VH-VL binders against Interferon-induced very large GTPase 1 (GVINP1). Designs and how they scored, part 6

Target 1, 242 residues: Interferon-induced very large GTPase 1 (GVINP1), of Homo sapiens (Human) (q7z2y8r1479to1720)
Amino acid sequence: DKRLFVLSILGLQSSGKSTVLNALFGLQFTVSAGKCTQGAYMQLLKVEETFTEELGFDFVLAVDTEGLRAPEHSNKSKDRDNELVTFVIGLANLTLINIFGENPSEMQDILQIVVQAFLRMKQVKIFPSCLFVHQNVGEATATDQTMDGRRRLEQKLDEMAAIAAEQEQCLDVTCFSDVIRFDVNTHVYYFAHLWDGNPPMAPPNPRYSHNVQQLKSRILMTATQESRGNIMKISDVKSRVQ

## First folded at step 2 (VH-VL)

Design p8 (framework fv_pritumumab)
Fold by ESMFold2-Fast, scan of step 2:
Structure p8 (fold): chain C 242 residues (1-242), chain A 122 residues (1-122), chain B 107 residues (1-107)
Amino acid sequence: as target 1 above (242 residues)
Amino acid sequence: EVQLLESGGDLVQPGGSLRLSCAASGFTFSSYAMSWVRQAPGKGLEWVSAISGSGGSTNYADSVKGRFTISRDNSQNTLYLQMNSLRVEDTAVYICAKSLYEWGDTYYFDYWGQGTLVTVSS
Amino acid sequence: DIQMTQSPSSLSASVGDRVTITCRASQDISNYLAWFQQKPGKAPKSLIYAASSLQSKVPTQFSGSGSGTDFTLTISSLQPEDFATYYCQQYNSYPLTFGGGTKVEIK
């Protein structure tokens, strides 16, 4: 059967997921797309034949988690969201965590769910690869590219990890890097909103294309490394989704 | 197969209004971003407006901002362009176009409609 | 706005000729470039997307190359049905912009 690389995109809102998918896989064409029984949306992308030997896989399965918003009945919704997040992370070779920096409450919510999921997976010795993607329309996005922005994210992740570890009684966890391999300098990408023309008449963000290429390069490197050590086939994914 | 059929083009006076429609079939309409592109007689292509699959985000060319509104009715598989304060410079064939990727916001157009002519009297 | 400069504006060619059309973006658009063919009185037909990927059912005499700011469309052996106007388009950022077009004429 054909070889598959699974990329999961986790986020509280669907806004920006299509931008990320298109930016990373604009050269690919969709073979299949739809919603699985677990509630995630899946898009199967065919890798151009000239690249399949270099990358070590024939297809990319992009998995999106629309609908992580906490409804009125938080107790039932929390269990469902935890199940979905655990499924999506467990299925993936690489998970992209999509964050909107302009709403601190939404960022706190998604970080808490994600950190708890990773901590639970650590208990069963599963260590998935993870990258953070910040999408934002304003001045704060440019600031978040700085060392201060990255350090603030690291501090929040460390706080969430410590709280989750205390709740789960994990004595060996004090910071996020104890939960998963993470470097705030290389595993966080910031996507500024591209200017929508006039107005505003400000020039387009020059870092957008650079950040896309860096993220794409990281994804491809991760995919190549994972493919050699853990090749997944389409039939394997079908049985796991069923 | 994918089909896009435009309608609503007419002769209007400067300052007038007109609404164009594009009926889509052969694909899951709500999953794809859609655009309007125009071509003035004897001139090149000009992008006018785009809308995401959900209808949650829209974009416009500067020349039509504030005058044109793009919208969609996913239950009826129909794309719309409401044109207000029409100018002689808006005279063109208006063409409906479908984006390539499902769930994507790439505005590469894999399928185009036949177009509908809008003439604004000089 | 990203300005798309297409050259030449027109060219004359014979059946069997190799034709090259160039398109230059005023800023980096990665590979978010498409090529379209338009015959008189008809809607455009998609030829190439992502700078080099052929749209389904497009003949193999068409090929695209380039990345960043410089792109080319090549017709390796011009056929009678290839006499048309060709347009490039960037779809990296809003507003979406087209080149001015290249008319390929018989002669």
Scores: ipSAE 0.000, ipTM 0.404, lowest interface PAE 17.4, mean pLDDT 73

Design p9 (framework fv_pritumumab)
Fold by ESMFold2-Fast, scan of step 2:
Formats: structure tokens, sequence, C-alpha cells
Structure p9 (fold): chain C 242 residues (1-242), chain A 124 residues (1-124), chain B 107 residues (1-107)
């Protein structure tokens, strides 16, 4: 009878995942972890009591697509990746789609799979919520990189949407906003300072604490909006995973 | 302490040109997107144009597109608005506004500091 | 373009009153809504961003709520310095658009 929020994470490395989870929910305790039948890694986290009333849930189920990473799964089936991505997006209350600014090849592959999954789900009247997270933008003086990155991402998403629509014979889809509600100026979130330095150990940054608080506030607001409409119970997750 | 100071407003004939400036101080200018917002006498606020921190990206309201050009000089901490082919309906106080910090996605493109404005009057 | 509709266009109130101003977007804008205060002859002052987040140094009598298309600015106990015109603004997509403004006048 405890309330569960399902958060799916695409393309996020393990260090970035823990940072995002801590920013969203404060310190959390893993109560179980394992691999589901579809191949995704799942981790059940207990939300700190001080946040449960505000957020409207008691636990977070974090779902990770580690198997989607190109360096570990070179030459693997695209169909397998499409099935996995569709599953994790369909399970989630909110999906985080992590973007790396400096690897165009990996970005293109991930974006194509994600867009195809969204388009496929739209055809069966499933409308998932998603948040695009861009990391490693650089220093504080990189405001223009962030804005230029939004334009570039929009162009890539529109290209992938057109390709996916042609493959799925959806003649009424020409850009990504036809697939899911999306505005590149507001639905892409930048966490450059969260990974200052050379991960996994970033040197102390005077603004790091401030940036973490802002990051927490912004992602938390998104998570809270998603949780208000459609919350699962822990007992429900077993039937959806199987 | 953040300060924005506009200048360049004047009386000009229809079809004329003006260049507005906004001098910024108290923050790292190149780290922030900047906008121009105008307010006609007795009317509400209207967004005119925006520019990214480096000047690489610009956006314009349809009413000014092709006539106005936003630019910035980060070495001088100054924002500009070049206004060409001015019309009577461009008469307004033009105000410089700072966007939020880029790593705060909720305040990005939300204005946090404003200048006091400079009056542009287009009249024959 | 996203059209922002504010109501009322004006209202009269006394010091200590609770004042509410509403703003409606012509299409969904999530939480990408800001509120500004403008006093006669002055530049606007930023009050709220992300529908409900207070800007630094803004008094706690101001609060914002809403998401999607319907938003509210509340002044819990009107002070003499709060008599001003208030504007909402969406920053979900270009062009950025403002509401028509609500003038809060002394009763």
Amino acid sequence: as target 1 above (242 residues)
Amino acid sequence: EVQLLESGGDLVQPGGSLRLSCAASGFTFSSYAMSWVRQAPGKGLEWVSAISGSGGSTNYADSVKGRFTISRDNSQNTLYLQMNSLRVEDTAVYICARGGEYYDFWSDYSFDYWGQGTLVTVSS
Amino acid sequence: DIQMTQSPSSLSASVGDRVTITCRASQGISNYLAWFQQKPGKAPKSLIYAASSLQSKVPTQFSGSGSGTDFTLTISSLQPEDFATYYCQQYNSYPLTFGGGTKVEIK
C-alpha cells in the first residue's frame, strides 16, 4: 500500500545516475536491486521521510538501460535495443534521456531508438513523459553552448522523427513535436556544473553546492508534477515487469 | 551588484534607424542570455529579441524580424539593438533584460534583472 | 504564438487584503511561467519563475501556483508597496509572450 514513482534513465553513466537521484530525492537507501526479464537493471530506493509528503510517493524504482551503451554492446541488434527502450519508457512515470555533447555518433543512435519508441507508443495511445538532460556543457561562460546545443538537438530529433515516421508509415509526422510534446527551449535541461572536473572525482567547485540545489529544485518540480497524476503501488510493478 | 543601463533612444522619422545600447555590470556578461523587451506608452510588455551568451544564437518577434538586429560585445559588456526601417508602432520604451543562468533549466529564458529603459519615438 | 490571457484587467483592494490574479495560456506550457511587478514609471521587477519559485529577495506574501494552462499569483496580505501592475509571461517557446497585465489599485 506504499506509493511508487518509476524513473527510467537512458544513456546515463553510473556516477551521473546517483548524482541525479540524490539531487531529486536527497539521500536514499537501496532496498533491492536486480535485472528484470527484459534486461533492464532495476533499483528500488526508499525516499527520505521529509520528502514523502511533498512528492506524494514513498519509494523510487530506478530503471536503467545499461545494455544500450555502444562501447559495451557494439554490433548488437537494434531491434533488441528498441524493445528494451520501449519497455523502460512504458514502465516509467518519467524518463530521463541523457545527452552527451561531444559524441555525435552515440547521441544519434540513442536519439533514433528513443524517437522510434515514442512514435510506436503514440500509435497505441501511450504518451510518456520525458526530460532531456544534457551534461558536460562546460564552464559558466558556456551559456551560448547551451542555447546552440538546444538548436542542434532539435534538428537531430526532427531528423530522427522524420526517419521513424517514414519507416512506420506515419505521414502526419514531420518533426519531433508531432511525436511527443516538446520544446527545445524548455524541455532540455543542462547539468554542466554537476560534473565539473574529470569524473568520477570532480574537484570542489564553489558553485557546485548552489548548482546541486537548483538542479534538485528543477528536477523535483518535474517529478512532482508527474507523480500527481498517475502513481503506482509496489504490488503493481510485478505485473508490469512480467 | 547587477546593473543594466540602456541608452540611444531618440526621436526619429519613419523609415529611419537607431542603435540602442545596454551597458551591463556586476556579473559575468558572457554567461547570460540577454533580451530586449519594449513597452509602448500606456500599453503592456512585448518581447522583441533575444541573444545567447556568445552571440551565436538570436531570436526575434515577428513584428521586428528583418528590421532589427540584436548583437553583443562581450569584451565591453554591452548589448546592442540595431533598429532599421522604423515604424510609428515601434514607439516604445526599450528595456534590457537578463535571462537566467544556463544551468538552471526552470529559470532559463526567464528574466531576473531589468534595466530602466530608453525611449524611442518614431514620428513624422 | 502562445496567447496569455490575464484576469482581471484591474482590481481595487485595501492593505491587508488577499489578492489573486489569474493567467491562462492558449496551449500547455508546463511550469514555464514567470510573474513580474511593474510600478508606474519603473522597469518591471521579477517575482516568480517556474510558476511557483520565488526570485531572490522577493517578500513571502507573494506565491504562485498552477501548471499546464491555468496559473495564479497570490498576494496573501497586500502591503502599500504592492499597488502595481502585474504581468505573467510564458517562456516555454519563442516568441516569448506576456499577459495583458493586471492593475492592482488602492480602494
Scores: ipSAE 0.000, ipTM 0.404, lowest interface PAE 15.9, mean pLDDT 73

Design r10 (framework fv_romlusevimab)
Fold by ESMFold2-Fast, scan of step 2:
Structure r10 (fold): chain C 242 residues (1-242), chain A 121 residues (1-121), chain B 108 residues (1-108)
Amino acid sequence: as target 1 above (242 residues)
Amino acid sequence: QVQLVQSGSELKKPGASVKVSCKASGYTFTSYAMNWVRQAPGQGLEWMGWINTNTGNPTYAQGFTGRFVFSLDTSVSTASLQISSLKAEDTAVYYCARYDWSEGLYYFDYWGQGTTVTVSS
Amino acid sequence: SYVLTQPPSVSVAPGKTARITCGGNNIGSKSVHWYQQKPGQAPVLVIYDDSDRPSGIPERFSGSNSGNTATLTISGVEAGDEADYYCQVWDSSSDHVVFGGGTKLTVL
């Protein structure tokens, strides 16, 4: 039985994940297309044998959700998305939350579902890590928008945490940092085009290269820390997704 | 026991259509993806694409878009391949084959027996 | 598009060792699988993930994969091993399953 690191990707738009993973890790992977389970698409990537001892895992399982809607006020649609997101986050060692555009209010429903899922995971003492990735950031005002974007995201996460805590009757939760370890200055990354098509392995833009290196370092650090403790085996994942 | 049983051979004229079926048994149909592979007379194996048995979404290899349609009927654990506007070049044995994603490997552990499609005037 | 190159034929005497190669650019970074196909029959998996054997496949079958060449090795070849052999990988850059052209093994 082989060890694996589970990386989940959530968002309204998802494409080119094998390309993104290859760019982020710089490793040679054998990629396998996976079956959809409860609306999640899975891809397994084999870690080159020379790195498996250093990283502490043999494979990376990338889990994607396609077609997540953010429609307002549909109880049935919200329940479906809630079940899918809870499953995906519960499966993951690290969850990447893809925010399209500069304003997190456009993803308010998804943020609420994500926070509710993390709150439920906390109740059973499961503490997955998360990172937020903003794409489609405005070029002319990117620096100013990044600062404003972080503040808006933190405010929305705190609001959603308070609402979820009220609904779940958790008196000890007042903000998002009570739900999961989160720092808006280090757990949020901004890219104009990270999720578009198949980016080159060696990007020409130094700004984007720097941000990719930082995200990669954080992913590898999280993977290394998780591999010292609570790493899953492939047979365990198969049992959970059947 | 796992079995993939395909429909019988077909002899068709150019311009006709054909539907090849692959009935699975001995496992949970929606837990394994189904692939299609063809082999022209005296030639090698050629991957055509796969269908997600859970979502019904097909993925076609380059060269197999348009005239080729993958579908499934989960109520009878059956995957199907339909070829429209048949050409002589479609003459081949068509195989269904399953793979299991759980080991991070893209290999085919069980194959159907093959369906021969002959297109001749 | 990614291409796997196999010799079209290999001949071997009974009891000797046959080696069938599968060439591909940096194939050692990929997982290689091997299939045996006898005339009029469906392919049968004989090696997966470079060197692992499915249940029921004799120990005479082994595999290796490094650099630009993967190799299927059949030791103590028997008449019943006469077949076409195909190597196969998944190419992440094209999201495509790739088969080699096949090698006809003749036992004489």
Scores: ipSAE 0.000, ipTM 0.394, lowest interface PAE 21.3, mean pLDDT 74

Design r11 (framework fv_romlusevimab)
Fold by ESMFold2-Fast, scan of step 2:
Structure r11 (fold): chain C 242 residues (1-242), chain A 121 residues (1-121), chain B 108 residues (1-108)
Amino acid sequence: as target 1 above (242 residues)
Amino acid sequence: QVQLVQSGSELKKPGASVKVSCKASGYTFTSYAMNWVRQAPGQGLEWMGWINTYTGNPTYAQGFTGRFVFSLDTSVSTASLQISSLKAEDTAVYYCAREFRYSGWDAFDIWGQGTTVTVSS
Amino acid sequence: SYVLTQPPSVSVAPGKTARITCGGNNIGSKSVHWYQQKPGQAPVLVIYYDSDRPSGIPERFSGSNSGNTATLTISGVEAGDEADYYCQVWDSSSDHYVFGGGTKLTVL
């Protein structure tokens, strides 16, 4: 039985999640793909033989929520989204939280869903790992990432954590780092535009390639240092998915 | 050549403190977790905890909280273990060990040579 | 906390096969690593993930893991194999690496 690394990606509808997954895994051989009972799309990818020893896993299971829609004020809609999000985060060794563009309202929506899911998991002593990927942030390069952007994200996460903690009666939670192991300086990645203009006439943006390389490096660090006790054998996937 | 080189042996009195260093070479220091393992005289191996070399965050096994501190100096690819308020039962060989792949089920493929810490009056 | 049980000692004649066991509740569901430690030296990884060998470790070293027992098997034992052997697992319930108590292999 082979070892499996589960990577989940969460994002609102039309947030570019597929672009990030393709950039990370490219032409990796797909063993199987399909929807699970919770509505997530899963794709099983084979790791090249030369990398299995370095990475410590044989396969990657990529899990996509198919683009969550912004939360409606309906309790019914919110509960369904929360169940799906809780499932994919709980299944994953690492969850990528994909934020597209710079609209504060859309950012608040995804952060609210994510923080509530993490807080609920904390109550049952499940501590998932996450990385934030902020795409399409102007012409910024990896070296142009500012403390201001990271501080704003941390402030919003802290705000959402405080609200969720009050609703869930968690008196010991005052900020996001009380909910999950998180460092805004190492767990947030800002990505430039993929294209320098409109395809197919526009060339690829070299800065995007560099940003992808840095995210790949961080995924490797997380895989080698932070995914304790969560690695599944392929035989376990059937039990969790079915 | 991948190797971990530890500091020399230490002889300390009860109540003193000691700092054991572990210098890595031949690989990217921040790509692999560093674990600490203790072995008392004539006894087996005992896992003390690990430190994430990328973030600097330490994690301690249940018996090694309080007096034991893991730290890093990434500029010189060095991990350190500090033990305060030394007791006779701290007498042991202390090893650093690199965790080659994933945490949670990965093996320790490269070990330091060990540092003997002797606590006696 | 999770406990791994090894016999304190195993004796074997040169050229014969030594088997060192590592007992643990449902250990077959965990990945077992094995280390060799010679007197005055640091441990050396000889088997990882139940049965895989690091580069440089002879084929006569092999491993298995099922049910409640993992086994390190050394065929054609040589005098140089005399050492203490430790099994190791990660226990996800405690977020803790656990070592067995060690087995002293004596050749002769």
Scores: ipSAE 0.000, ipTM 0.431, lowest interface PAE 13.1, mean pLDDT 75

Design r14 (framework fv_romlusevimab)
Fold by ESMFold2-Fast, scan of step 2:
Structure r14 (fold): chain C 242 residues (1-242), chain A 119 residues (1-119), chain B 108 residues (1-108)
Amino acid sequence: as target 1 above (242 residues)
Amino acid sequence: QVQLVQSGSELKKPGASVKVSCKASGYTFTSYAMNWVRQAPGQGLEWMGWINTYTGNPTYAQGFTGRFVFSLDTSVSTASLQISSLKAEDTAVYYCARGFDYSRYFDYWGQGTTVTVSS
Amino acid sequence: SYVLTQPPSVSVAPGKTARITCGGNNIGSKSVHWYQQKPGQAPVLVIYYDSDRPSGIPERFSGSNSGNTATLTISGVEAGDEADYYCQVWDSSSDHYVFGGGTKLTVL
């Protein structure tokens, strides 16, 4: 039985999360793919043998959800999405939370779902890592924009955590860092547009490529850290998925 | 082969300063938090705080603000603890310990640095 | 601040089972980690997440955690197990790592 690192990606419908997943891993490393009974799409990727000892795992299981719906839209869609998100986060060693653009309501929607799921996981003593990926942000003043974006995200996460804790009667939770260990300066990645120009085939944006490499490095470092503490076997994941 | 190697023992007079270093090897330094834990003679383990090796941001436990400073030199994979205005109650063995961001435990420890404060 | 209570000492005969307790209010809702410290040496992680063993730690070390008490169990105790044992949790309300006072295990 081989050692497995589980990476999940969450995002609302049309959030571009498949573009990020493909940029990180591509299809060339996929040894199998399919949909599990809970409705998530899974891809099994083989780690090169030269790196398995250093990383501490043999395979990466990438888990993608069908596009999530806004929480306020429908009671039936909320129930299904909450179950799927809880399953996906509970399965994962690391969860990527994909936010597209700068729409405040879309950000609030995904944060509400995610924070509630992490709070539920905390109650059963599961402490998965998370990283936020913010796509399609403006270019005018990227450094200033990302600084302001980080402050706003932290404020919203703390607000959502306090609300969720009140609903769940969790007296020891007052901010998001009480739910999961989180540093807005190191756990949030902002991606500018892929292209540095108006034509669709304009040259690639160097900032996008740099951020992809930084995110890859963080994922590998988190994976190495997690695998030494909580190595998972393929058979363990298979029994939980079935 | 993860290893944390700390600087040698120090004997200081009250009011002096001391800097304890912890050199990491066998892993990517910035992938793990570095924690500091103190043990006074005949006493138990006391967590002092941690430093985020990726950002450089230190967090101090209650009772370790002011005279205590955590710092990094990432070019040599080294974390340091500086204690200013030394007092007799600072006499202890100081350990660095590698921590996980979300796992909340310490998997590898330095050998410890004994700091003795006496006149 | 959150407090972990350990008995100051536990004595056990060689080959028997030692049980070291760690008391805390609703500690069963927290994850407990255990460290072994031999005289003049640094602590060594022996149990993490209540019951998991790091690579290299013998199967005779096990852990449990429920209600107000976590327990480190060492079966078939050997002379080399003589050490101080510390429990540790993360207290989210204070954002602190909390250690118990330590238990000296004596193998007689």
Scores: ipSAE 0.000, ipTM 0.423, lowest interface PAE 15.5, mean pLDDT 74

Design r15 (framework fv_romlusevimab)
Fold by ESMFold2-Fast, scan of step 2:
Structure r15 (fold): chain C 242 residues (1-242), chain A 125 residues (1-125), chain B 108 residues (1-108)
Amino acid sequence: as target 1 above (242 residues)
Amino acid sequence: QVQLVQSGSELKKPGASVKVSCKASGYTFTSYAMNWVRQAPGQGLEWMGWINTNTGNPTYAQGFTGRFVFSLDTSVSTASLQISSLKAEDTAVYYCARLDYEGSWSGYYYGMDVWGQGTTVTVSS
Amino acid sequence: SYVLTQPPSVSVAPGKTARITCGGNNIGSKSVHWYQQKPGQAPVLVIYYDSDRPSGIPERFSGSNSGNTATLTISGVEAGDEADYYCQVWDSSSDHVVFGGGTKLTVL
């Protein structure tokens, strides 16, 4: 039975998610890829044998939600999104929450669902790691924009945590850092332009490729730390993903 | 209901300017790029360029620089095309069309699946 | 400057199969989309990503793409299929959307 690291990527729309995922793993050997029964897209990647000892796992399972809260979603679709998000976060060793551009308010509903899922998992003593990725941050105002973005994100996370805590009857939770260890200065990563020349169909520009490589390195470093009690086995995933 | 609704037809004299608007509804405006496509009388579809609705960054096809300006008003989910110093050769139907950035992590969906009804711009004396 | 070549016209009898080609250098490595345009109307996406159909498009419409030729196939052609058809790709080397010149389908 081989060791598996599960990486989940969440976001409102595709908006660069699949490009980031493919860029991170496109040069690796894909063992299998496809849509699972729960509605997530999964890609199983084999870690090069020279790195398995250092990393502590043999495979990476990349999990992507094609798009949440697509236009015209019914109330039934929203309930499905809540279940899907809870599933992919619960499955993951590390979850990336992708925010396209610099406007966290567009992610407000997803942040609420994510916080609610994390709060429920905390009640059963599951503590997955989470990173926020902001893409398409402008160059000229990068410092000011990231400061504003961090402030808005922290405010929204705290608000969502308070709402979720009330719904789950956890009166000891008043901000997001009470739900999961979170520091807006260290758990949020900002990336400049996705594309050279636009539109999105174009290959990633050289700067974007460098940023993706940097993110890949950070993900792998995080994966070597024990963010959960132990790494999953492939047999565990087969029972959950079928 | 997902739709793009464009402004009405325009009749202009050479040298004037025109602004064509395209109002989006029923979807998250910033999740889709907005393309502009022109069709001169009796001719085929000609791609003019697109604008990234999240960043505001426009890209113009060859031949559509200078006199043509793509812009956005995200507060009302509207994209606009302005043509300055109009020429007879600018007579055409102008379409806006949305483009999905990506369809899935394993591939892309880059078909323009929703189009405006078109705005006829006629330049004559 | 990448170029897509379509025949200017194709004629087909009702109930028969129409085949509209889109030629391009190594087009099989690109994703091809197809649009239907009726007189006085905006284009309608009928095939995307080489062979996928949007919701509401009849199964009579299908697509393929390999080598230097992409093909839109319309089986059991109906009078209502008479229109101009355009193929479209993205050319990453020029950062341009490229349309074919269009094919007028006549149902006789």
Scores: ipSAE 0.000, ipTM 0.398, lowest interface PAE 17.1, mean pLDDT 73

Design r2 (framework fv_romlusevimab)
Fold by ESMFold2-Fast, scan of step 2:
Structure r2 (fold): chain C 242 residues (1-242), chain A 121 residues (1-121), chain B 108 residues (1-108)
Amino acid sequence: as target 1 above (242 residues)
Amino acid sequence: QVQLVQSGSELKKPGASVKVSCKASGYTFTSYAMNWVRQAPGQGLEWMGWINTYTGNPTYAQGFTGRFVFSLDTSVSTASLQISSLKAEDTAVYYCAREGYDILSGYFDYWGQGTTVTVSS
Amino acid sequence: SYVLTQPPSVSVAPGKTARITCGGNNIGSKSVHWYQQKPGQAPVLVIYYDSDRPSGIPERFSGSNSGNTATLTISGVEAGDEADYYCQVWDSSSDHYVFGGGTKLTVL
């Protein structure tokens, strides 16, 4: 039986998720992967044999969600999104939270659902690992934007954690770091525009490539650590998907 | 238990060469970069460069090219620093340090005990 | 090349709090690591990624990093904390590690 590292990607319905996945993995996948329920899609990457012993896994399973935005404003649709997020986070060794664009309402929606899911999982002693990826940061002010963005994200995460904690009657939770191990300075990646200038004719942005390589390095490092006693087998995933 | 054990002190004359070794144990040698750091008597820490333990590719800081060579023997989990054409200014304690990773950059989580190289006529 | 500035020395009375600063242009956007070096010994990592503490390092050691200044804070200082302290960052622009000049902590 083969060893599997599960990487989940959560985000609102947008082109940003596809861009990140394509940059991380290219199109060198085996497409005969199992389908998850409720709009989650799975893609399987085979690790080169020269690296399998060192990394401790044979495959990377990328789990992508259709999106967290409800088709219409109904309580049943919101429950579906919460169930999907909880399932996907629970399946994963590492979850990427993809934030795209600058719409405050969309950012609040995804952060609320994610924080609530993490808090529920903490109550049953599941401690997921996560990283935040913010797409489409301006190139000219990227350094200033990342500092400001980290402060805003930390404030929003703390706010959402407090709200979720009150709803779940968890008096020991006052900020997001009480929910999961998180440091806004080290667990958030900001991706500049893929292209410098007006797409599609602009040349590739060099800083985007750097950020992708750093994120990929962190993902592999996390996978290597998790493989020590928490890696899944492909047969386990097939059983859980059904 | 991670350990980095360096070779013993060296006393050399100007113009000679020296090879300092750093033997790693307790972890997968090729999974972590090895850095070299120098400290002249009474001075601070000076980063010399690093070597990728998987590829064998070295990267040298400004002023540490030419006479300084980083090398590996992965079969015995050992990194080495060779200094040729020794000068008095090379007198220092030389440290190897393993680079741990969390996110974007590394940190030096384990250090060798240091090797004193003294260059005098 | 990126430069880190530390005060050459800091003196503190036993039981008080010592603060060692590390100045750098926009250092708050970088991850800062701190090393303790006692005379004749190899450096020891005491803080990594601004504020994380390795196993075995007492909780009285803490770190912060914002704007142009990173700070190593040692609460309830003990005689055994007497050492040289170095800050360090990775400068991705030059692909180089940079160390501060070091601060000698004296416990009087």
Scores: ipSAE 0.000, ipTM 0.406, lowest interface PAE 15.2, mean pLDDT 73

